# VH-VL binders against q9nrl2r1430to1533, part 35

Target 1, 104 residues: q9nrl2r1430to1533
Amino acid sequence: GGVHELSAFEQLVVELVRHDDSWPFLKLVSKIQVPDYYDIIKKPIALNIIREKVNKCEYKLASEFIDDIELMFSNCFEYNPRNTSEAKAGTRLQAFFHIQAQKL

## First folded at step 2 (VH-VL)

Design u17 (framework fv_ustekinumab)
Fold by ESMFold2-Fast, scan of step 2:
Structure u17 (fold): chain C 104 residues (1-104), chain A 121 residues (1-121), chain B 107 residues (1-107)
Amino acid sequence: as target 1 above (104 residues)
Amino acid sequence: EVQLVQSGAEVKKPGESLKISCKGSGYSFTDYWLGWVRQMPGKGLDWIGIISPVDSDIRYSPSFQGQVTMSVDKSITTAYLQWNSLKASDTAMYYCARGYEDFWSGYSDYWGQGTLVTVSS
Amino acid sequence: DIQMTQSPSSLSASVGDRVTITCRASQGISNYLAWYQQKPEKAPKSLIYAASSLQSGVPSRFSGSGSGTDFTLTISSLQPEDFATYYCQQYNIYPYTFGQGTKLEIK
């Protein structure tokens, strides 16, 4: 089911948002603050967009939801050098996500 | 003179825990990242992840995150790969490899000899 | 994840031949590409990094070229000890990914 899957996706997104390491992922990167971001990252995404997609029932499969979250982490690691606070936060949050995603 | 020496072969049952090691010598241990690579019998190379000994910063491949834990002990120049609960699908050769800590990081210049892990019931 | 595809998956060649192996990335990786050689029952050995830089101690008959998405490994005059499996690896973006390997065998 759709209803059960929606509840599971919403719960997981809320847990990600509340995590201490979610700060780089809460909203899309600003074009004004980081002008070169969108020259490098062709498929931008953030937790607020993923949450809206969950609320609108736009994910038909669990794999589509997981793909969007993995894209978010992939974008982080592509743009941010390994030694940055953003990249370190992404590494820890991705580890947390993989543990929680076992419930899906 | 750079060497990465890995622990010996392991034979385990599904559900058991395991921790294998990779000891570095002949170089400044904290100046290089340590990576782990899996090779299933008769198959190619699968990148598991990389760990910085300086600050224990870790990058896992998504397919291995939650399945294994990487760690280091700087005092004995040793990196570890650990499973809480082994599966038959974990049967493979596991290699550790040294990487540069600068912008060339991720390319491996020296490799350990490998640790064969066999998981069967 | 960036997918690395090698061509061919296997080839047969004779000592003295010029051999070329190709590696293609599904996205641009600049020059963050390495080549490794693996002989049966042995750990991989580093050959090339940064697409074209030869690892210290590797014979000059090995060379790499390419940037962006298309890369080649060339062995100018194949020697008996060169029969092995060759892997490319991108290390630009996590997760770092390997090609499926190219097995070089005696004709």
Scores: ipSAE 0.000, ipTM 0.535, lowest interface PAE 19.5, mean pLDDT 86

Design u18 (framework fv_ustekinumab)
Fold by ESMFold2-Fast, scan of step 2:
Structure u18 (fold): chain C 104 residues (1-104), chain A 123 residues (1-123), chain B 107 residues (1-107)
Amino acid sequence: as target 1 above (104 residues)
Amino acid sequence: EVQLVQSGAEVKKPGESLKISCKGSGYSFTDYWLGWVRQMPGKGLDWIGIISPVDSDIRYSPSFQGQVTMSVDKSITTAYLQWNSLKASDTAMYYCARTEYGDLEYYYYMDVWGQGTLVTVSS
Amino acid sequence: DIQMTQSPSSLSASVGDRVTITCRASQGISNYLAWYQQKPEKAPKSLIYAASSLQSGVPSRFSGSGSGTDFTLTISSLQPEDFATYYCQQYNIYPYTFGQGTKLEIK
């Protein structure tokens, strides 16, 4: 899309990063601190990578942007059991995202 | 205590070069971008730009690009603003201020400000 | 560039008054707006970010509201130390831009 759509993606990523529950999603999971993560998760992604893609105008459609955000949540729920702080944060942040994404 | 300490006032003539400094203390220097703001006598605030202390990535306001140079020396936690050839129109108070580094540095406000460096350029 | 316009440019008020300052963006900036206070011959001080979030240590008599293009800063009961110039700033899109300032003076 246009400049208006680009601004909307930037605004949404910023809202996600500023959310209290963004802490598991800010950067890629450390291989040093979590050695088995990359054995389980084959398409790692985080908000810093998504934001860089927005900045480089790599998203041509809103669906591509939404797909990357959903992949991030999917990875969280695949790796982390439902009762963990990470999974609980992911559940709340995903709900927030679904509300905000209605603006796209 | 988080603090930004700027160099002292400068009195210069047109055509002279100048480099002013802003030293950070009490925080992780590389976690915050450093911004510069100009305030001409009796006027409001003009955003000059920001610089990353990690990789020296710089974003200038279009009106200041080519007029000044921003740089940083992370080994001494200091940012700089430099002119190759001063003009009378450069007379102003210059503030440094920090904004969050990393994934959100573009979208955060300036939370801690230096005390300012007064630059006077006259013939 | 996004133009930020403050109203009024100057305002005279008395201690105890409720004071409202407005800021308008030339295009939508969501809630990416900050307010700063500058006292004579001093550096600006951060008051409010994200349109309505109060900076730590700032008195509760200060509040911010608005989203999109129209924003307000309110001081519910003006104190002597509040006489200063107030600036709004958008930080949604580069370059970041400030309003022209509102000077709050003793009546």
Scores: ipSAE 0.000, ipTM 0.543, lowest interface PAE 14.8, mean pLDDT 84

Design u19 (framework fv_ustekinumab)
Fold by ESMFold2-Fast, scan of step 2:
Structure u19 (fold): chain C 104 residues (1-104), chain A 124 residues (1-124), chain B 107 residues (1-107)
Amino acid sequence: as target 1 above (104 residues)
Amino acid sequence: EVQLVQSGAEVKKPGESLKISCKGSGYSFTDYWLGWVRQMPGKGLDWIGIISPVDSDIRYSPSFQGQVTMSVDKSITTAYLQWNSLKASDTAMYYCARPDYYESSGYIDEFDYWGQGTLVTVSS
Amino acid sequence: DIQMTQSPSSLSASVGDRVTITCRASQGISNYLAWYQQKPEKAPKSLIYAASSLQSGVPSRFSGSGSGTDFTLTISSLQPEDFATYYCQQYNIYPYTFGQGTKLEIK
């Protein structure tokens, strides 16, 4: 009882959030803790923002949703050097996303 | 109830030193940064900088760096703004304000709570 | 530093009017923009954060929109208590910068 029906976008975001490699992507990078992040990354985004957009029905096309997720990964690889835990987590989570996105 | 209570108005002469205060209550003082904003008479708002009570990490606006010093005393949940030698051009209302910073979200930085302001008048 | 420019610098309006104030950033700031209301001899009050998110307790007649460089604050059906100076602020990069303010006056 009390269980809400989830859209395909919301289901995928929930699966991404639950993934072990989601930790760099759950929330926007702190401007106070990492101030140079926003000098480098001009279109910041995170899973909590994407989830809000899903809940507000702001994605009209699957491509718009996919673009925001891909922007999130692109930002990760742009800011974080290849050998970092963040970049490695991003690589694994992106591969998982590509498999799941085939359902959209 | 979150409150930022600032010290009272000051009237000073050029060359004098001054230290004004901002006391936080109703929240975990060390969990939030604290900022300072200047408003010259009849003018808009100027961002001075922010300070972390946890480690005293400070971020100044370039225009205020070297002009004023921010500090905190965690034991009395108080932040300070200090001048070694006041100038007439320092005459302004000074606000302390708490930026909306959640360690878990890390993305909201607007000032959600403001002190009532401290009027500083520097005249000969 | 990012320059924030508001227009108009002053605006006269009547109760019941729809009022729009604009704010332009000299470079892209995504949605890291806040709006503040300041009444004479009072501290500023936060109205909107993240360009369009209303602060708790702020009346629904206030709304914000925009992203990147161009932003607007709208007050539908202006009320007597809304006459004040309004400031935008970018919080994308340090130093955070405010617009010069828009004074909303009784017509």
Scores: ipSAE 0.000, ipTM 0.551, lowest interface PAE 16.4, mean pLDDT 85

Design u20 (framework fv_ustekinumab)
Fold by ESMFold2-Fast, scan of step 2:
Structure u20 (fold): chain C 104 residues (1-104), chain A 122 residues (1-122), chain B 107 residues (1-107)
Amino acid sequence: as target 1 above (104 residues)
Amino acid sequence: EVQLVQSGAEVKKPGESLKISCKGSGYSFTDYWLGWVRQMPGKGLDWIGIISPVDSDIRYSPSFQGQVTMSVDKSITTAYLQWNSLKASDTAMYYCARVDYSEGWFGEYDYWGQGTLVTVSS
Amino acid sequence: DIQMTQSPSSLSASVGDRVTITCRASQGISNYLAWYQQKPEKAPKSLIYAASSLQSGVPSRFSGSGSGTDFTLTISSLQPEDFATYYCQQYNIYPYTFGQGTKLEIK
């Protein structure tokens, strides 16, 4: 059921938030700090938005939850050159997510 | 034309030091990570590790941690693999390969160097 | 570490045959799997990434499928130039690991 799936999504989001490599993903990118971000990234998302969606029971399928997490990583890799600390953190956190997501 | 050109074959004795190279050309060198892969004679592929050309951030396979050192000199678009003291068990073909970064994934090697044969014998 | 096991270890086939090679991961890797072709005395060549995406310039007779732990590489109509050893590789988590290889021998 839905409530058991919500518990699994909540647990995964908590694990992602607490991971050492979550720092680029905790909240939306600042337009003041990164003025061109929203010119390049058309569907911005971050862990705080995903967590809010989980709390509001907006994910009906595991695939919808996974798609939002993957969008977050895709945005990171589209905007940030591969050698940046952001892209490196994204690569490690995405690998961690894939291991955890196998249980969904 | 994307190319990874590796240094020539080496014949060494146990205890000697060695540094082999992999020179990238035809692309933005600092935009791609470089991996190293070992293939012992008649055996399969063993992943050594991967290095960022900008920060020199390195990820070693546990089997190779402390056995080799990876480095990069971005001013001449060259990556290196180095041994302080060679062993007979280091005899192998060593490949460098560029890590393709597409749709958020690392780990696929899209272009490979031709290989450097290292022979260590007494 | 994730262990990658290929089967068979070697295979003999005739030109025109449909050939399948399998790769199994010791734990789930989603679709983070690549296939490489290595011809005698040559460097490996990238064939497939993300389990099923064909690399640019690779003939359409090559295809990949699978997700999770079980993956296959298929050659729909074997050609003489397909004589080679084929390797799978997972890139889900460090260290990245290769299968032991499948040697394809042409009769």
Scores: ipSAE 0.000, ipTM 0.558, lowest interface PAE 15.9, mean pLDDT 85

Design u21 (framework fv_ustekinumab)
Fold by ESMFold2-Fast, scan of step 2:
Structure u21 (fold): chain C 104 residues (1-104), chain A 121 residues (1-121), chain B 107 residues (1-107)
Amino acid sequence: as target 1 above (104 residues)
Amino acid sequence: EVQLVQSGAEVKKPGESLKISCKGSGYSFTDYWLGWVRQMPGKGLDWIGIISPVDSDIRYSPSFQGQVTMSVDKSITTAYLQWNSLKASDTAMYYCARHLYDEGSYYDPYWGQGTLVTVSS
Amino acid sequence: DIQMTQSPSSLSASVGDRVTITCRASQGISNYLAWYQQKPEKAPKSLIYAASSLQSGVPSRFSGSGSGTDFTLTISSLQPEDFATYYCQQYNIYPYTFGQGTKLEIK
């Protein structure tokens, strides 16, 4: 990836953060509020971490960026039963991401 | 034993209403979404949609939105698929399936036996 | 909507053969892919979930592989009871679309 490719990642992360359904994904799940989360989820991630990685140019390939976003959704669906508001938000945001990711 | 038992075959005329059922047993009904799938005679599988028994949240396939209504009655652990006005093109086998909203070890859909709906004049 | 395309649409094989069926998604679905077997006049039976995980009770001759957009179902040594139609389904985003099916016929 070049500078233009890295700018595309930044633009996409900003669009995800601004989406109405981003609320479950903005920050890591609280260990105090949800103590069993980290027993189940082995690779926790959130949009603030992904954004920091983009800003520090840690993604070399579009596939690495996409993998981190997909890991975030996978974690959501693994922990949260699909009848939850978190899982519903995740489903809508993931669909939005797939439309936007076609530009990559 | 987890079971999804569907209502019996239906023979209807165009313009008639119909409501078919899918009764779940042997599991916690509200822990799983219920999906519906259509299979027209000699054709493949078409996903209709999925409903949450907890809050009646429904996700329809765009091709079925407005053509059919999904609902649940959690007091009798039963999901429903309903038509206000049947068309000949609704002739198909209809399956219900239980889904957990998860990947990997949680994706374990149990299927009902199917309800054959025949719509002809 | 994500389109799922299976190939071939039909194939003929003999008992003992190794059979491969492929499924392609029109966009990335990670590993959110299931495979089903359907025999005439029966409900579909779940074979594989998460692209490669065997459902309990499914014989080990069935295996799945792939991620992203390209997926395969393999039957390592075909048995008489395996002649059926096979479907893939993505369950990554709504609607959970199926492939058109692959009919496995006796040669």
Scores: ipSAE 0.000, ipTM 0.542, lowest interface PAE 17.2, mean pLDDT 85

Design u22 (framework fv_ustekinumab)
Fold by ESMFold2-Fast, scan of step 2:
Structure u22 (fold): chain C 104 residues (1-104), chain A 121 residues (1-121), chain B 107 residues (1-107)
Amino acid sequence: as target 1 above (104 residues)
Amino acid sequence: EVQLVQSGAEVKKPGESLKISCKGSGYSFTDYWLGWVRQMPGKGLDWIGIISPVDSDIRYSPSFQGQVTMSVDKSITTAYLQWNSLKASDTAMYYCATYDSEFYGDAFDIWGQGTLVTVSS
Amino acid sequence: DIQMTQSPSSLSASVGDRVTITCRASQGISNYLAWYQQKPEKAPKSLIYAASSLQSGVPSRFSGSGSGTDFTLTISSLQPEDFATYYCQQYNIYPYTFGQGTKLEIK
C-alpha cells in the first residue's frame, strides 16, 4: 500500500509507450485533423503528458496515476466508435495496463 | 447460421441509379461494423469503406467518397451500397463483410457471397 | 494511404510443399493485419487476424507471423483445397488497404 515509487510509474509508462497499441495515445489528438474531438472530450490527456507528470513527481498516490491512465482510455472509447482501430488498440493496451498495474 | 446474404446480380446502363443490399442473420447486427469491398473483373480487392449499424458512423476510402453511399436499416438487419449515377468503371463484384470485434482474439469476420454489377452501354 | 505489397505475385507448388507468402506495409501497422483466401468465383474467406491469430475452423497448417511492416503467411503442408489467391489487408489506419494478391497455382 501507500505511495508508490516514481521509478515504478516511469517504468510502466515506458512499457505502455513501447507497446504496439500505444500509437493513438502517444500525444494529444490534433484539432486540425480532428476538429470535433475537443467538443466531445472535455479532459484530454495522452502518454506524453502523463510521463511529464511522472517526471515532475506530480503523482502522490498510485491511484492518481491510475486515474489519469484510465481517463486516457475512457476518452478513447468515448470518442472512437467501438470497432475502430483506435478503439481496438485502446482495448488491448488497457488490458495490458490492468495486468501491469497490479504490480504497482 | 451466421451469414451475410447479398442481393442478386444487376445489369445496368451508364447514368442509372442502383442500390444493392447485404442482410445479416444469426448474429447481433449492431455489434459489428459492416464493410464493402470492390473487385473488378480479374483484379484484386479494393476497400470501399465501413459503416457502424449502431450510429451510422461511416468511414469511406478517399477513392470512393462521393461515388457511393453506404447506409443501414438496423430494423431489418440490412446494409446498402448505392450509386446515383453508374459508370462503366463501376462494373465489378461487390462484397460486404463484417469487421473484427473490439476485443483482441474475438474476431468476427464473415463475408457475403457477392453481388455482380455490370454496367455497359 | 498505406500501400501493401505482396511477394510473390504468383507461385506454383505441389501438394505437401511448404509455402510462404510475404506482405510488406509502407508504414508501421503493428499487428493489425489480416489474411484472406479467395477461390475462383467465390467470396474471400478470412484466415488470420491480428497477424498471427487463426480464425475458427481454419486448419492449423496455416500460420501467420510478423509485426510492424513485414508479415508472412505460411502453409506448412499444402493440400489440394489450398490452391487459391491470398490477400493481406491492414486495418490499422483508414482506408483498410489490401495487397495486390498472391495466386497459388498447381505445379
Scores: ipSAE 0.000, ipTM 0.545, lowest interface PAE 16.7, mean pLDDT 84

Design u23 (framework fv_ustekinumab)
Fold by ESMFold2-Fast, scan of step 2:
Structure u23 (fold): chain C 104 residues (1-104), chain A 124 residues (1-124), chain B 107 residues (1-107)
Amino acid sequence: as target 1 above (104 residues)
Amino acid sequence: EVQLVQSGAEVKKPGESLKISCKGSGYSFTDYWLGWVRQMPGKGLDWIGIISPVDSDIRYSPSFQGQVTMSVDKSITTAYLQWNSLKASDTAMYYCARQGYDYVEGTYDYFDLWGQGTLVTVSS
Amino acid sequence: DIQMTQSPSSLSASVGDRVTITCRASQGISNYLAWYQQKPEKAPKSLIYAASSLQSGVPSRFSGSGSGTDFTLTISSLQPEDFATYYCQQYNIYPYTFGQGTKLEIK
């Protein structure tokens, strides 16, 4: 936390983006390619949106940042069957996030 | 001894129901998923599906969806495969096998331990 | 579904021979590939997982290699107990599909 909080958020988002398992999370799911996604997922989010919010200083508390990242993973597991490549990537990236988030 | 023990051979008529079992012992039952594999006489291995003993999450092969039902009773460390109405084409050896479910790497999501098999024969 | 194709479907070999069996996936599966050995009237036994990792208790003459779509199982010096049918299986995406099998027969 504290005054270094925003720098920590930016660093963590960059590490998530660079992770090999970030590919399902880089951008919002296409409505054209996956038309039922937005019928199932009511609060869509992706790393590009979270990074923009960090850059605009929209997270006032670490808990708000963590909530958005967890929402991203929750959406992944809700839409994607448990053993898809998307769900497996999400689980590995979420585990990495939990380790890194201990530094916040 | 870490093992999966399956129920005995079954001889059935078309239209009859059947439920076969697979009992795990010697390991933490809820730490592994249970899968079922069919092998028709003289043929290769067909993946039927897999079930989580923790939350009963099930994944069927499209070829078996609606043809069989998988279930689990974790209190007696037993998985089940069930037919409501058997067909002659269900004649096969049925294996249960345990699978890791390490989501972090997926490395252990293969069948590391197999039951001895249950022969199901469906004839008039 | 991902189709797994093994080559050859059968082969004849002698004790002491180096044997190679190939498995090809219809799409990329990274290293999520297992090899199983099945003897007549017996359940399959795990040999290799993650394309190249040897299952505990399996002799070191067995090795696996490959990544993506092309995989190989090698037996460096065939022993009498190795005559069996070998199956590959992808476990990257449901349904987890098996190859058709390769039957290894004595010459």
Scores: ipSAE 0.000, ipTM 0.578, lowest interface PAE 14.8, mean pLDDT 86

Design u24 (framework fv_ustekinumab)
Fold by ESMFold2-Fast, scan of step 2:
Structure u24 (fold): chain C 104 residues (1-104), chain A 121 residues (1-121), chain B 107 residues (1-107)
Amino acid sequence: as target 1 above (104 residues)
Amino acid sequence: EVQLVQSGAEVKKPGESLKISCKGSGYSFTKYWLGWVRQMPGKGLDWIGIIYPGDSETRYSPSFQGQVTMSVDKSITTAYLQWNSLKASDTAMYYCARHYKSSGWYLFDYWGQGTLVTVSS
Amino acid sequence: DIQMTQSPSSLSASVGDRVTITCRASQGIRSYLAWYQQKPEKAPKSLIYAASSLQSGVPSRFSGSGSGTDFTLTISSLQPEDFATYYCQQYDSYPLTFGQGTKLEIK
């Protein structure tokens, strides 16, 4: 987990943030807008939190970074039914991530 | 399956050097940190440090820094804990454990069986 | 260094009992807390990470809760195989620190 690996995480997070299907994942789900979300999802995460962890050098392994991204998708699929726009965006963004993550 | 196998028990005298081992199998050895934990007879757990086998980066507990050395040999998927000069106070069970950080930092997921080190005159 | 204090140091219970063990951090550690079980002459086994996430393969009778400084491990219906020493551990900052342990003994 050197400087080259941290730079790769930052670049990949930026690519995810810029993707058209990132909208459900940019920030933590609002408890005001979705009151039952935090009753169902016990380990909430979003791209802004992952980006902050990258900037603070909290990821020492590629697997730690990948796990946080995968948790984000897993939370999406657990909370949102398959036919929702959120779940569909998650499916497409996860596929994009898997292609990009091959570089890590 | 993931397995960590440690070297056998050691009986040493004060001032002697020692190197104990922890062999990983069933996973990508260079992609996970490996930690060492000491447990003195009848006492709790003390964290020694962690090493990343991919580049040998180490993080030591301040109380163990300079007292022991962690190293790895990637070709045989083995980590080592080494003393240059043993003390009677080093008598303890030593565990290795795979260090895994996930979304919420999942610290030690798989543990070795332990190596008993006895240092007596 | 962050100091971890467990309560009680030892506890006697019967099969079927609901058992609660607490762990307190000397400063805030968010949810970066793990629980381990250690049986006599055996290596520790991971039970819980991120304060409340159950490790794969661990029975559902185990649960963790808490955040910040106060944490709890609960066994909803104690089984014979659960008699062991339990340790909490923070991983918010280095050095990693363990609680002193709670020995769970049969009555």
Scores: ipSAE 0.000, ipTM 0.552, lowest interface PAE 15.4, mean pLDDT 86
Fold by OpenDDE, second read of step 3:
Structure u24 (fold): chain C 104 residues (1-104), chain A 121 residues (1-121), chain B 107 residues (1-107)
Amino acid sequence: as target 1 above (104 residues)
Amino acid sequence: EVQLVQSGAEVKKPGESLKISCKGSGYSFTKYWLGWVRQMPGKGLDWIGIIYPGDSETRYSPSFQGQVTMSVDKSITTAYLQWNSLKASDTAMYYCARHYKSSGWYLFDYWGQGTLVTVSS
Amino acid sequence: DIQMTQSPSSLSASVGDRVTITCRASQGIRSYLAWYQQKPEKAPKSLIYAASSLQSGVPSRFSGSGSGTDFTLTISSLQPEDFATYYCQQYDSYPLTFGQGTKLEIK
């Protein structure tokens, strides 16, 4: 086939990725750039990973998808001091997510 | 070796303008936040703010917002702190310091030697 | 703003003594706490970051502990060169804020 309609999860991930505040979350943190990131964050996750899981239909429940997204934000707030660009971006993106997630 | 070298001591009068400098070397100047700290005579340390030389993004302490201006000249790896109109209360030692980011942490790891600013009539 | 309160403001000790300085934050700052040493007419020197991590080149007699709101800097055996003023600083939130300092003097 032709062009298929994105699922609700796929569409939401696309919207998150396109958001101006998605830049901290697009990919996993580089171990080279941040050598100790994975010493602190034990369950790393990013939008590209979540997108892959969506594409593979690994989410059977909306709650599972939401949990991964919330984990992503939790990791950000755990690792980054408040008022950093990353934390601020995360706060805004999370707020956006919470609004969009109501559609799921 | 990372170094921050600040301009020399200044003796000024109230109302005068002033621009002091901090030259960075031995590292990628545009990739590290640079901060300014004030220390009034016999007092503690006051965080003024930080600037990112890469794009000149600034973050000021509310106490210093509008009182001073941070800027950079990337071409000569130099940061500046300036006053448009000095007050006697601006008399202090001013330090520049590099922010080192690791583990999401922001630490002043390298410091300039300080610039003494004396403002008196 | 987050207020940092050090205790004591001044302390007299002798070489070889175990010295403890405390720092309390007005709100939780997780582990985003640094300690600095400053000698007269010199720039501050970084000692500890992330509450308990030693900065490179800092003697092992220095140690930091704590999380949340209460933090401690410890010098296990005071050396002559350790007499100075010490500052804690939080970098959990902007604006960054310092403690008022602890002056460590010779008894």
Scores: ipSAE 0.020, ipTM 0.682, lowest interface PAE 6.1, mean pLDDT 91

